# Designs tried in a protein design chat: VHH binders against q93235. Part 4

Target 1, 248 residues: q93235
Amino acid sequence: IFMKTLDPKVPRFYGKGTIIGVNPGVGYQPWLKERPDSTLIKYNLRDQKSYKAYLEQMKTYLTKYDSNATETRECGAGDSNDDLEKNPDALPCRFDLSVFDKGCSEKSDFGYKSGKPCVIISLNRLIGWRPTDYQENSVPEEVKDRYKAGSIAINCRGATNVDQEHIGKVTYMPSNGIDGRYYPYVFTKGYQQPIAMVKFDTIPRNKLVIVECRAYALNIEHDISSRLGMVYFEVMVEDKPVEEKKEL

## First folded at step 20 (VHH)

Design c91
Fold by OpenDDE, fold request of step 25:
Structure c91 (fold): chain B 248 residues (1-248), chain A 123 residues (1-123)
Amino acid sequence: as target 1 above (248 residues)
Amino acid sequence: QVQLQESGGGLVQPGGSLRLSCAASGFTFSTYAMSWVRQAPGKGLEVVSDISSSGGSTYYADSVKGRFTISRDNAKNTLYLQMNSLKPEDTAVYYCAKLEREPGSYWYSFDSRGPGTQVTVSS
């Protein structure tokens, strides 16, 4: 009787009454499709071959933002996707990937080569959903220093006490999290899903760290059992000599 | 390339019935959850119904429960929406939508939709 050990990573409950749910879930990249059951990001910083797949996955994922200028518009301060629901002719805001240039861009190999890997954080795309702002006095303590109204704050921690001791310094890009201007999600051509990145600046070498990342808005519920509003993944940055495959 | 094409819309009287179909191509249809969404004049998009990849699980908006039935034929790569007891408030463009998993998660996202089919309920 193979007791299918309920993978604690599998949400037990999909949102009340729908497959998609009404509360956002959190996703991450790089997630390798060839290993769908694995949430492990493991590579050797001395072996480029070991992290190539992750880089390629990140690149591939980000290609969706290479949108035709005709399908999106540049949004400045004060602009948002608010009118997309009401105006079918409105163009969605173009997402600015330059926000990741400080160590989490393709140019920097998303931090993998330097042993400071970046992870993309996203929310599942729910039609009509938009973040609700906290009141100033109700912002959770763990994101209070970075929270900005109009954004979805992200906070990543070690899943266990041991992991928390090992996770080290974490940088968020942007610091405020996912830009809420890109909400609500609307089925329109050219829509660009807003994302944030988390950079592990001082993650230990040759140790597995289990990471929990949570998204914060007033209307985002957190539940560990169902994994609402959060995502888990593991990071292991190895620093080992690369064994030269003796070409037999 | 993912392609979705809705059909079966039209003009019906209140209390009437329509059956919408969605022809899917460009992806392994049987492995994806699907959804019907609609947009009424002057309103935003709303989820009408969704169905799991196998068809074993279905969900309905409260406004359509008991009246609408979502189904699928994976062999034909087709999604269906049987709409009975139609009301004027059901007037909308109906879209077939492909759902996909958010990367690294078991949560689903709306991915793509068809051009839609007009449903008008009027006396």
Scores: ipSAE 0.688, ipTM 0.844, lowest interface PAE 0.6, mean pLDDT 91
Fold by OpenDDE, fold request of step 25:
Structure c91 (fold): chain B 248 residues (1-248), chain A 123 residues (1-123)
Amino acid sequence: as target 1 above (248 residues)
Amino acid sequence: QVQLQESGGGLVQPGGSLRLSCAASGFTFSTYAMSWVRQAPGKGLEVVSDISSSGGSTYYADSVKGRFTISRDNAKNTLYLQMNSLKPEDTAVYYCAKLEREPGSYWYSFDSRGPGTQVTVSS
């Protein structure tokens, strides 16, 4: 499905008078720059070369957290980037990448080698935006079991019924989704964008699975046509013999 | 290094006009969408207006629509905000902001901003 190449040069107006809009968009990694029009994550388990680019992209993306770590502070359970609004001299909270150590870290090749690939989920950095919590009784059913106030829950499913049958078990890291303590976004050098990872634990081999991931907060609107609050990508984990390039 | 510097702010009476400028350097200005944002006392940051890289598309907050005009001169690496019919409610620090496409997303993020310029509308 050749998604009409949204001319990346033409911002779409969504919401109250801004190109960016007031509703967050969802992004994912790894996204390969060399294939900007492709949302496909495809690799062969038997061919390390086939998933090397994805690993490098993941590493590159995560390097930013190390690069500005000295301009951050450790934040406990009661701390958040709200302090930045109260105190201009306050440092932004440091993001803890250790939350991904169970199968989605660099040490584990982000799950690619084991056939359980991890995908980073993020929201675009909107000025002044922060997640609004659901009331306990109003949490959407699909995230109710994992939802925590103060977080943005993530839920990924197959885009179609067939995809849903194939997607298998999905693990979210952290389970509650994106930690809301890192909101709102502030214009500071040390700001670290919070992320979550989705791990596909039992994704089938040699099958293309179209995945839809949605972000959940009370003030996140979901719209398929505009792709607000959600992102689509495809995953195909192949398990095939590596064809020896016959040297001609 | 990305640098943005706002100018043109000041004190004006209600109904008055100001023209803000933003000088950009350290990046290919013509390839990035830009935005004006403002922060009023005691309030959060608000997007005022944004403009596409080419200038072909512009958007305005409802509160400023019909009064403000965003423009850019890519040859001069400068972003502008013409503010007419100013109101006390427009009192804020105005920031020029660089927009960047979020990797792996169809959406833009705010990447950087200038130090800001104060706009005060008071009788």
Scores: ipSAE 0.629, ipTM 0.822, lowest interface PAE 0.7, mean pLDDT 91
Fold by ESMFold2, look of step 20:
Structure c91 (fold): chain B 248 residues (1-248), chain A 123 residues (1-123)
Amino acid sequence: as target 1 above (248 residues)
Amino acid sequence: QVQLQESGGGLVQPGGSLRLSCAASGFTFSTYAMSWVRQAPGKGLEVVSDISSSGGSTYYADSVKGRFTISRDNAKNTLYLQMNSLKPEDTAVYYCAKLEREPGSYWYSFDSRGPGTQVTVSS
C-alpha cells in the first residue's frame, strides 16, 4: 500500500487490457513531480517565484534535446525511424527545438512572464507505434485546417462551456502538430521523443481554465471516461499584488 | 544507469517449458512496472506480459494466456517469466523491459530493455 500512495512514478490509469496499453496516451509539461496527482498550472504574473518551478521543469525536460551529433541523425522530409525496427543501433531522427523560438523557448521564459504560458504536449513511448493518416474527407473538423498527412495534429479546447469561453486564442507549434518522422520508438539509444507546444495567447487573468488537449491520428482512439487520446490540465494565470490581503 | 539482464533462454521441444529471469540494477526496481517483450525473426516487437510495481496486477497477450506466468521478486530485484506448453510460434528473442510513468500523463511509457535472451522452440 505504501508504494501506491503519492508516488510520482505511478500513473493513475492502466491501458486497455494492459498496464502499458496499445493506444498512445497524451501527456503535458510542465508537470511538477512533487505534486504528482495535481494537473494545475497556477501562478501570479507579479510574483516571479510563483512560476519559477514551471520554468525549471520545462528547462530540465528539454535538456534531452541538446544537440548530440553522435547519437542522432538529421532527418528531412520523407525520413522516419522505420529503419530502426530491425536495427536498434541505427540513429534516430534528431528533434530540433528551434520551431519553439518564437514565444515558447527559454529566451521568452516559455511565455510565463508575459501571461501566455506554453505547455508541451507529448505521446507516451509505445513500442513500434506510428501514426496512421486520416483520409482527406475523414479528418476531424477541429483539426482539418491544420492537419498534415504523416503528422499527429493537436487540438486544445475548454473542457466545459465556460472554459471554452475563457480559453482564448491558442497557437500550436508546429501548426501541424507532431511530425511522424520520429516514429516508431523501438528502444533506440538516443531516441528523441517528439513534442508539440500549445501557447495560450489570450488566457484571462484570475480565472481558472480547464483545458482538454487531444492528439489526432486515425489510429488514436478518444474516450473521455478513460482519457484515451487526451489530457486535461488547468491553467490559472493570476495578476494580483504579491502580498495580497483581504480588502476591507 | 539502468541495467537489465535476461537469462534462461534456450532450445526446447514443442510442449516444453522454460523460465526466464531478468536481473535489474541501477534503479529502484520495486517502484517500476515491468514488461516482457518479444521479437520473432522478421517480425515487430510484441508485448507478452506486464506486471505492476507491487506485482498485484498482471496482463498477458492473448497468444500466451494460460501458458505463461509473469512474476517478480522485489527483494531480489528480479523479474520472471514462466513459459509452459511452448509452441514453435513462441520462438523469439525475449526482452525484459522497464516501464515508467510518462511525466504529466495518465499512462506508462516504455523506458529501456535488456539485450534479450533467445528462445527457440523446435523439434
Scores: ipSAE 0.508, ipTM 0.783, lowest interface PAE 1.9, mean pLDDT 86
Fold by ESMFold2, fold request of step 25:
Structure c91 (fold): chain B 248 residues (1-248), chain A 123 residues (1-123)
Amino acid sequence: as target 1 above (248 residues)
Amino acid sequence: QVQLQESGGGLVQPGGSLRLSCAASGFTFSTYAMSWVRQAPGKGLEVVSDISSSGGSTYYADSVKGRFTISRDNAKNTLYLQMNSLKPEDTAVYYCAKLEREPGSYWYSFDSRGPGTQVTVSS
């Protein structure tokens, strides 16, 4: 399923009652700039050229996380970007890509060559937003076993019952989702937008699977019609013979 | 590369008016939504108003609705904020901010801002 726009720089949906909104939107990578109307991730496992563009998009997107001691700081438990709003000389928290080393890093081609493609999940950058925790007994069932206070949990499912039967095993990296220490967003050159990745470990071959991923925090609203708090994309991992080319 | 420069701030009496301008360069201004964001002394950033790339859609914070008007001139790469009936609570640094589509998303994200212009409303 494909979405079309006239201009890749113009969002399809506005936020609730505003242009930017106060509820986070969800985005994904790899998204090919050359085909901005498409949310399809499709490649042939037997044809390395068929997924090269997705790998290049992932690599390019992730270059913003290269370490830089002059523009970022290391953050641990209890740290956040709150201090940046009060102290303009403070550095934003550094995001560490090593959390993805178990199958969603460049050295594993982000899972594409093994038929277990990884997809990056992100939230749009809003001023003044930070995750609010669910109460003890109010954590949604979809994320209860992986939820950690202070974080934004991620869950992906098949969009229809058929897609859900086909989506297979899904691995979340980190398991708890996106850590809240990277919030709020701040206007600084060194800001590193936090992300999570989702690996589709057992997605079927030669079958289109429509995926819905949602972000979970008490202050993230979900609305299917306006796509609040969620994103849709399609995955098709083919396993077909490569067509033999004849020369005249 | 993105360059945003605010101007038009200053000292004004309560009930007065000011017009802020933001000169933009280093990007195709007419294809991006824009925002005015302010920071009062000792407070966090507040979105004051935003405007779509064409100028056809606008938003105003409740605290300024009816008193402030956002506009843009895409031929001159300039964003404006007309501020009428100014109150002491409007005292802040006002920033021009560029929005962009979050890649792979249906939504806008904040991208960058200028250095700001000081507005002081005092008798």
Scores: ipSAE 0.366, ipTM 0.695, lowest interface PAE 2.8, mean pLDDT 85
Fold by ESMFold2, fold request of step 25:
Parts: structure tokens; C-alpha cells; sequence
Structure c91 (fold): chain B 248 residues (1-248), chain A 123 residues (1-123)
């Protein structure tokens, strides 16, 4: 069951049979709370004002990672948040934004000024959920080349055949998607919600592209009608002369 | 600063009843969905029940359905859980939790919880 709303505090969908559900939902940024019913990312490459709000939203969203010194720990291979339910002194794993430095950071305006916009992909915070692995022979074809056991892979495609013809090259950061070390979430102080970014390297100018992104782990169910395991948004990168009329 | 404070826990015999309350402040209570979450000794957290901001939609875990009733009084900023026909398996710390819309998502996320109240069901 889904709910339509203009209020940014009320979501469009409930989980299956519950308000929050047991299957992760997928979200994206930049999402402008001033237009809560819109999933459109639209800007004119020749008009910096047209994408400034998206840059500000990206920067604001990412500030949650600024406070990481004493409430998180550094996690390496094989580390995870598994101890958090049983050890009140355990610290959650720190999420490092440096993985985005290759074109999806503030230094590059998150790709917007070059017509290669970056979009953050996240999963909602369910209590105690963690990814489970596909067997090697059952990894979905869309993510097979990037899949790593213990991770949540991300794939984005055009929603229709026309969109798929237009979406172009897509770069995933990290390529494996979201590492499972950041799970589970259990109301942990200092928790850093993990994210991935998708960069649209060759999206066409002046064409609307409807994008469907899905998260992949064995225990993430996909359902289009209830939006389980996926998110839709539209991208329109214009490259048009700026029309301006001045009062004389 | 979100404040959630549970009360009403205690020791009861099997078959007994308790009513938990959660006083909320520091946010506009009537605009947020709420949840009761519990943790039994040596177990992980379990969502017991949730309720929409208006109170019009509710969810119950299978283990408590028919025995527990979630409700809210938006004028008093208070969430309730009426627990009837209590069983030893219901022994846990019960937490009041605030939900929020996950930014940029179709979905709720858990946001915060109170310190909890202990419920012990034993002979």
C-alpha cells in the first residue's frame, strides 16, 4: 500500500503489510524537500543557477559525515557493525567519503557543471537488517561483474526501452556498491548510514531520461508496484541558451 | 532534541496486563509515525507494533497480535501500548521509537528511541 503526499515528513509508500516494512527501500539524493512530489532532476548546463539547489542539497546531506572522530571506528576487511546489539561500548563503522573523489565530490560540483550528474543511492534504516549473499551462479546479470559477497550492489537502467537507449555510460562508486560492514543499524549513536553514488557520464542533452535504480542482495525483494528494492527518478540535462528579458 | 520517555513496565504474572506509556517532546508528535520495539535477554531488537501519525494505520508482530494494542493521544503527545495476556516470552526491555521519512525515499526510517522500560513476566 502507498500513500500520495505533499508533506515531506510522510512517505509515499508503506512497507508490505507494515508501516516501515522488513525489506529495504531505496532512496536517492538530491531530492528537494520544497518539491516533495517531484523526482525530477532538471537543470541547464549553461545556467549555474539552475543546478545550484542540487549542489546545496548534496552538500547539506553529506554534512552528517563531518562528525566522525570519537563516535565511530575505522573498519577494515572483515569488520562490521555486528557487535552493536550485544556490546553497548561498540562503535559503528566510519563511512569515508573519499571514494567519491573521482568526479562525485564538491570539487567537481558533483558532476553537475560537466553534465555528468552524480546521484546518491541509499537504503532506509531498518532495525537489525543486513545483506545476505547470492551464490556465485545466482548473481543477477546486471551486477555480476561488480558484485562482491558481503555487499549490496547497485544498478541503474533506463525505465523504458527509449530511456535505456539514452541513459549512456553509468559509473558506480564504489563499483561493488554499499559494503555490508555498515550493517546492522540498531539506533546506534554516531551511526553513519552508508551510501553509493551513480554518475551519469554520457547522458544526452535536452532529453528526459527516466532512471530505475535497484539495490541487489539476496534478501532484497524487488517489486515495481510497491517500489521494493528500487527507486525511480528522472534526469534532464539541458544545454540551451539562457533566455533573459530585462526591463528597460 | 527529541525526548522519548517510557513508563509503565514492571513485574507481572503470566496472563496479566500492563499498559506502557511514552511521553514525547522536542518534536511535533502528531506528524510522525511511532513504534514500540523490544529486546528480550540475549536477543536482538524486534519491532512489536507501529502506528501512523494520525493513528489510522497500525501494525503488530505476529507474536503479539490480538494481545497488544498500540494507540496514541496526539493532544497529550503520548504513545501507548496495552499489553494483555502476557507470556514469559514477552519479557524484554520495551522502547518507544520515532520514525521519519528517509530523506529522498519512498519509505520510513527509524530515527531515535527512548531509554526503555523493563517488562518481566514470570511466576
Amino acid sequence: as target 1 above (248 residues)
Amino acid sequence: QVQLQESGGGLVQPGGSLRLSCAASGFTFSTYAMSWVRQAPGKGLEVVSDISSSGGSTYYADSVKGRFTISRDNAKNTLYLQMNSLKPEDTAVYYCAKLEREPGSYWYSFDSRGPGTQVTVSS
Scores: ipSAE 0.439, ipTM 0.737, lowest interface PAE 2.5, mean pLDDT 86

Design c91
Fold by OpenDDE, look of step 23:
Structure c91 (fold): chain B 248 residues (1-248), chain A 123 residues (1-123)
Amino acid sequence: as target 1 above (248 residues)
Amino acid sequence: QVQLQESGGGLVQPGGSLRLSCAASGFTFSTYAMSWVRQAPGKGLEVVSDISSSGGSTYYADSVKGRFTISRDNAKNTLYLQMNSLKPEDTAVYYCAKLEREPGSYWYSFDSRGPGTQVTVSS
């Protein structure tokens, strides 16, 4: 739900009065610039034109990962952006988009054509911020099965009980959420913001579903009123005949 | 290309004052929130103060509240930080930072910063 009352010039959502905040916020894509007041992802399966803008937005957004090999480094399982704080000459880790190849890549039209739309989940870039791991026994139940230390788990649910009944099966890519290796965020050229994708595998047709996605780390606060640590958007996948505009 | 350049840093005695300036170019300055951040020796980056695009909203860290004043001149594409009653603990490299709204969210991100200016408070 788009909160029209929010003055983008004066974000008041930050409990501590800062514009940027100390707790991460969650964003999503695709967000259409031509519809800035809408958090609705709506398209018709039978009308390619109806979801073209979303595809283009997704593509455009992901272009930021087209990095020059000179500006980023390949990071293995043991590597992280922690080095960036210690070594100003260190290159940031390159983000690997191949993690989305199972239904959420450009080749698959990000799932839109097949009626399994993918949504990008991201956190805002806070300087020096990194996720704090849960203790094994303190992992929230809703992400316990997918949680991995060093990652930010993502969980999406229906905003209401009705929505939860309709949201259906959701797949997370990666399953563990946002890879923590890409933290902390530092002011460095070539930094790549880590993201995760959520795929709605069995979302109903012709129904509006309000989705709440939360990010999970020990140091991520959730607050519905301020929308900290979470994001809302709506998804409606239509399956209707395309009305031929009678050329008057 | 976004360019930010801090100036006005230096060595001052405790209780002294400095005024930092940040010259901005390469973007529509008046449409972006700005921030001053600092990094003290052996410490991480911390937000000192931020200001909305219009200047109507400001934030100050508790450690500087009452002593520092953030302001901006949009006509001059300049951000300022008036620092009064400086303390040794204010010693740090001070950075001017551009904030941007994260697409698809109500949240802001740090987008860019300058090379920084050194502020040293010592007797």
Scores: ipSAE 0.670, ipTM 0.834, lowest interface PAE 0.6, mean pLDDT 91
Fold by ESMFold2, fold request of step 25:
Structure c91 (fold): chain B 248 residues (1-248), chain A 123 residues (1-123)
Amino acid sequence: as target 1 above (248 residues)
Amino acid sequence: QVQLQESGGGLVQPGGSLRLSCAASGFTFSTYAMSWVRQAPGKGLEVVSDISSSGGSTYYADSVKGRFTISRDNAKNTLYLQMNSLKPEDTAVYYCAKLEREPGSYWYSFDSRGPGTQVTVSS
């Protein structure tokens, strides 16, 4: 059952058994708040104003990761949020944005100025959910070379055969996707939602590319009709002369 | 600042009933979907029931369907859970939780919860 009366401009995708469900939904940024019924990322490389709103949306979204030494802890290899549900005094792991410094940070305008736009991929915050690992021989082919146990791999493809011919090289940051040590989600003040970014390194100019990105863990179901485990957005990077208007 | 305060918990015999309330303030209650979640001793959090912002749509976990009823009064900024035919396995701390749309998504996310109210079902 769909909740068609909540916002007729933005349909709600249904979770299994409840409104929020047990299967993570996938989201992306930048999805401009001022254009909530459009999933199009479109800008002109020759016009910095054309992508300014995307940069501002990305920066605003990422402010939630400003470090807070008193509400989070640093986590290294082998550390995790596993006991947060049972220990309310435990500090959640801090999410470090430095993994994105190779072209998906503010210094590089998140790849927009170079025509290699970055897109944040996230899972909605469910309680009681954590990724279940694939067995070695059951890892889907799309993510097999990048997948690591304890992670949620991300893969993006063109939605149609034409889009797949155009999407070009995609860089995943980190390569193995969203880090599972931040699960489960808990209501603690310091909780930092884990994310990944995808960078479209060779997306063509002046062509619309419809992108489908999927999240991969054994307990993430994929269904195209209900958009379970996946998200769609469109990218169009233009490279056109800026029109000059003279007022008379 | 979002404030959620549960009440109405207590000790009850198997087969009995309780009604939980959650007073909400610090946000426009009528525009947000809400949920009841619970945590049994030594267990993780479990979604019990959720309700749309208008109250027009409701959902229940299979373990409580037919026994529990979620409702809301948007004029009073209050969420309710009527719990009937209570069983010992319903023993838990019950939390009122606010949902929001996940930024950049058509999906809901949990945002915040209250301090909870204890429900104990025992003979």
Scores: ipSAE 0.440, ipTM 0.745, lowest interface PAE 2.4, mean pLDDT 86
Fold by OpenDDE, fold request of step 25:
Structure c91 (fold): chain B 248 residues (1-248), chain A 123 residues (1-123)
Amino acid sequence: as target 1 above (248 residues)
Amino acid sequence: QVQLQESGGGLVQPGGSLRLSCAASGFTFSTYAMSWVRQAPGKGLEVVSDISSSGGSTYYADSVKGRFTISRDNAKNTLYLQMNSLKPEDTAVYYCAKLEREPGSYWYSFDSRGPGTQVTVSS
């Protein structure tokens, strides 16, 4: 057991002492590499310059889905990446970004301009890992209304009671979370990591909100101390007059 | 482009030793955690060993503890796996894998691997 106790934001437990871990972790975008220690998404909706870096990061991240038709295949209902483990010539399923067109696309500035920012949620890529479905009667209450077998449900809430009071309406795209058809992960060229987006529709202005997002599948463990199966970030949407920098 | 190339595999008798090497290029090797994974016939991929970017932290599967040693030379962009006291059950294709942190997280993802090197332990 590798316990790093120094940073509360750092997982304290790596399953069985592995660097990678045995349980899925959750990541998010936009995360700015130039501020690696910050999980804060802060911008002024009146100042385009203030959220430009976030937009660029989102665009850059999504560029990985610009695959040619020769590296991926279109997958319909019932398809999955299962064949990738058995057939070296199988092509991975192509991810469809159009699922984010309702307010979380580049065209909409990922909701930042309108004060409804979108955040990408992802799971770390573990070799051979697949989500296990809940039984119908065992779906956690917090995701029961949106859960679909074959998917990984996402639920975001305020980290504290105060944050929960402020977080407002949250929309998930797609509603059922991360599409499980794209599992398992295999070392194959062209593999596309499935993602979901969370849109904060009514997040307050000029208030910091700490957000906890959890991923839900039967085989995803949640642990706050180790941050298994969850991720934290902060959102602050400012609505303030832009101070004219006096061009000295 | 990230490139990983394993070498050092082969046929050995039980109790023998092998040293695997992985030559890395196309990325800043010293800033990434690395892993050895293997796939035995009829079995899935399993993590054999991993090592932090600095080499300060290592992990070993229970099945190889005390027998295998992972190391790295960042100046040479090379990952190593010293395998001693080899057993027939160690027979597998061994892959060198580059690990990356999942954005906004401290958890790692498998990012890329080499073509692999065959290790066969047989009398």
Scores: ipSAE 0.690, ipTM 0.843, lowest interface PAE 0.6, mean pLDDT 91

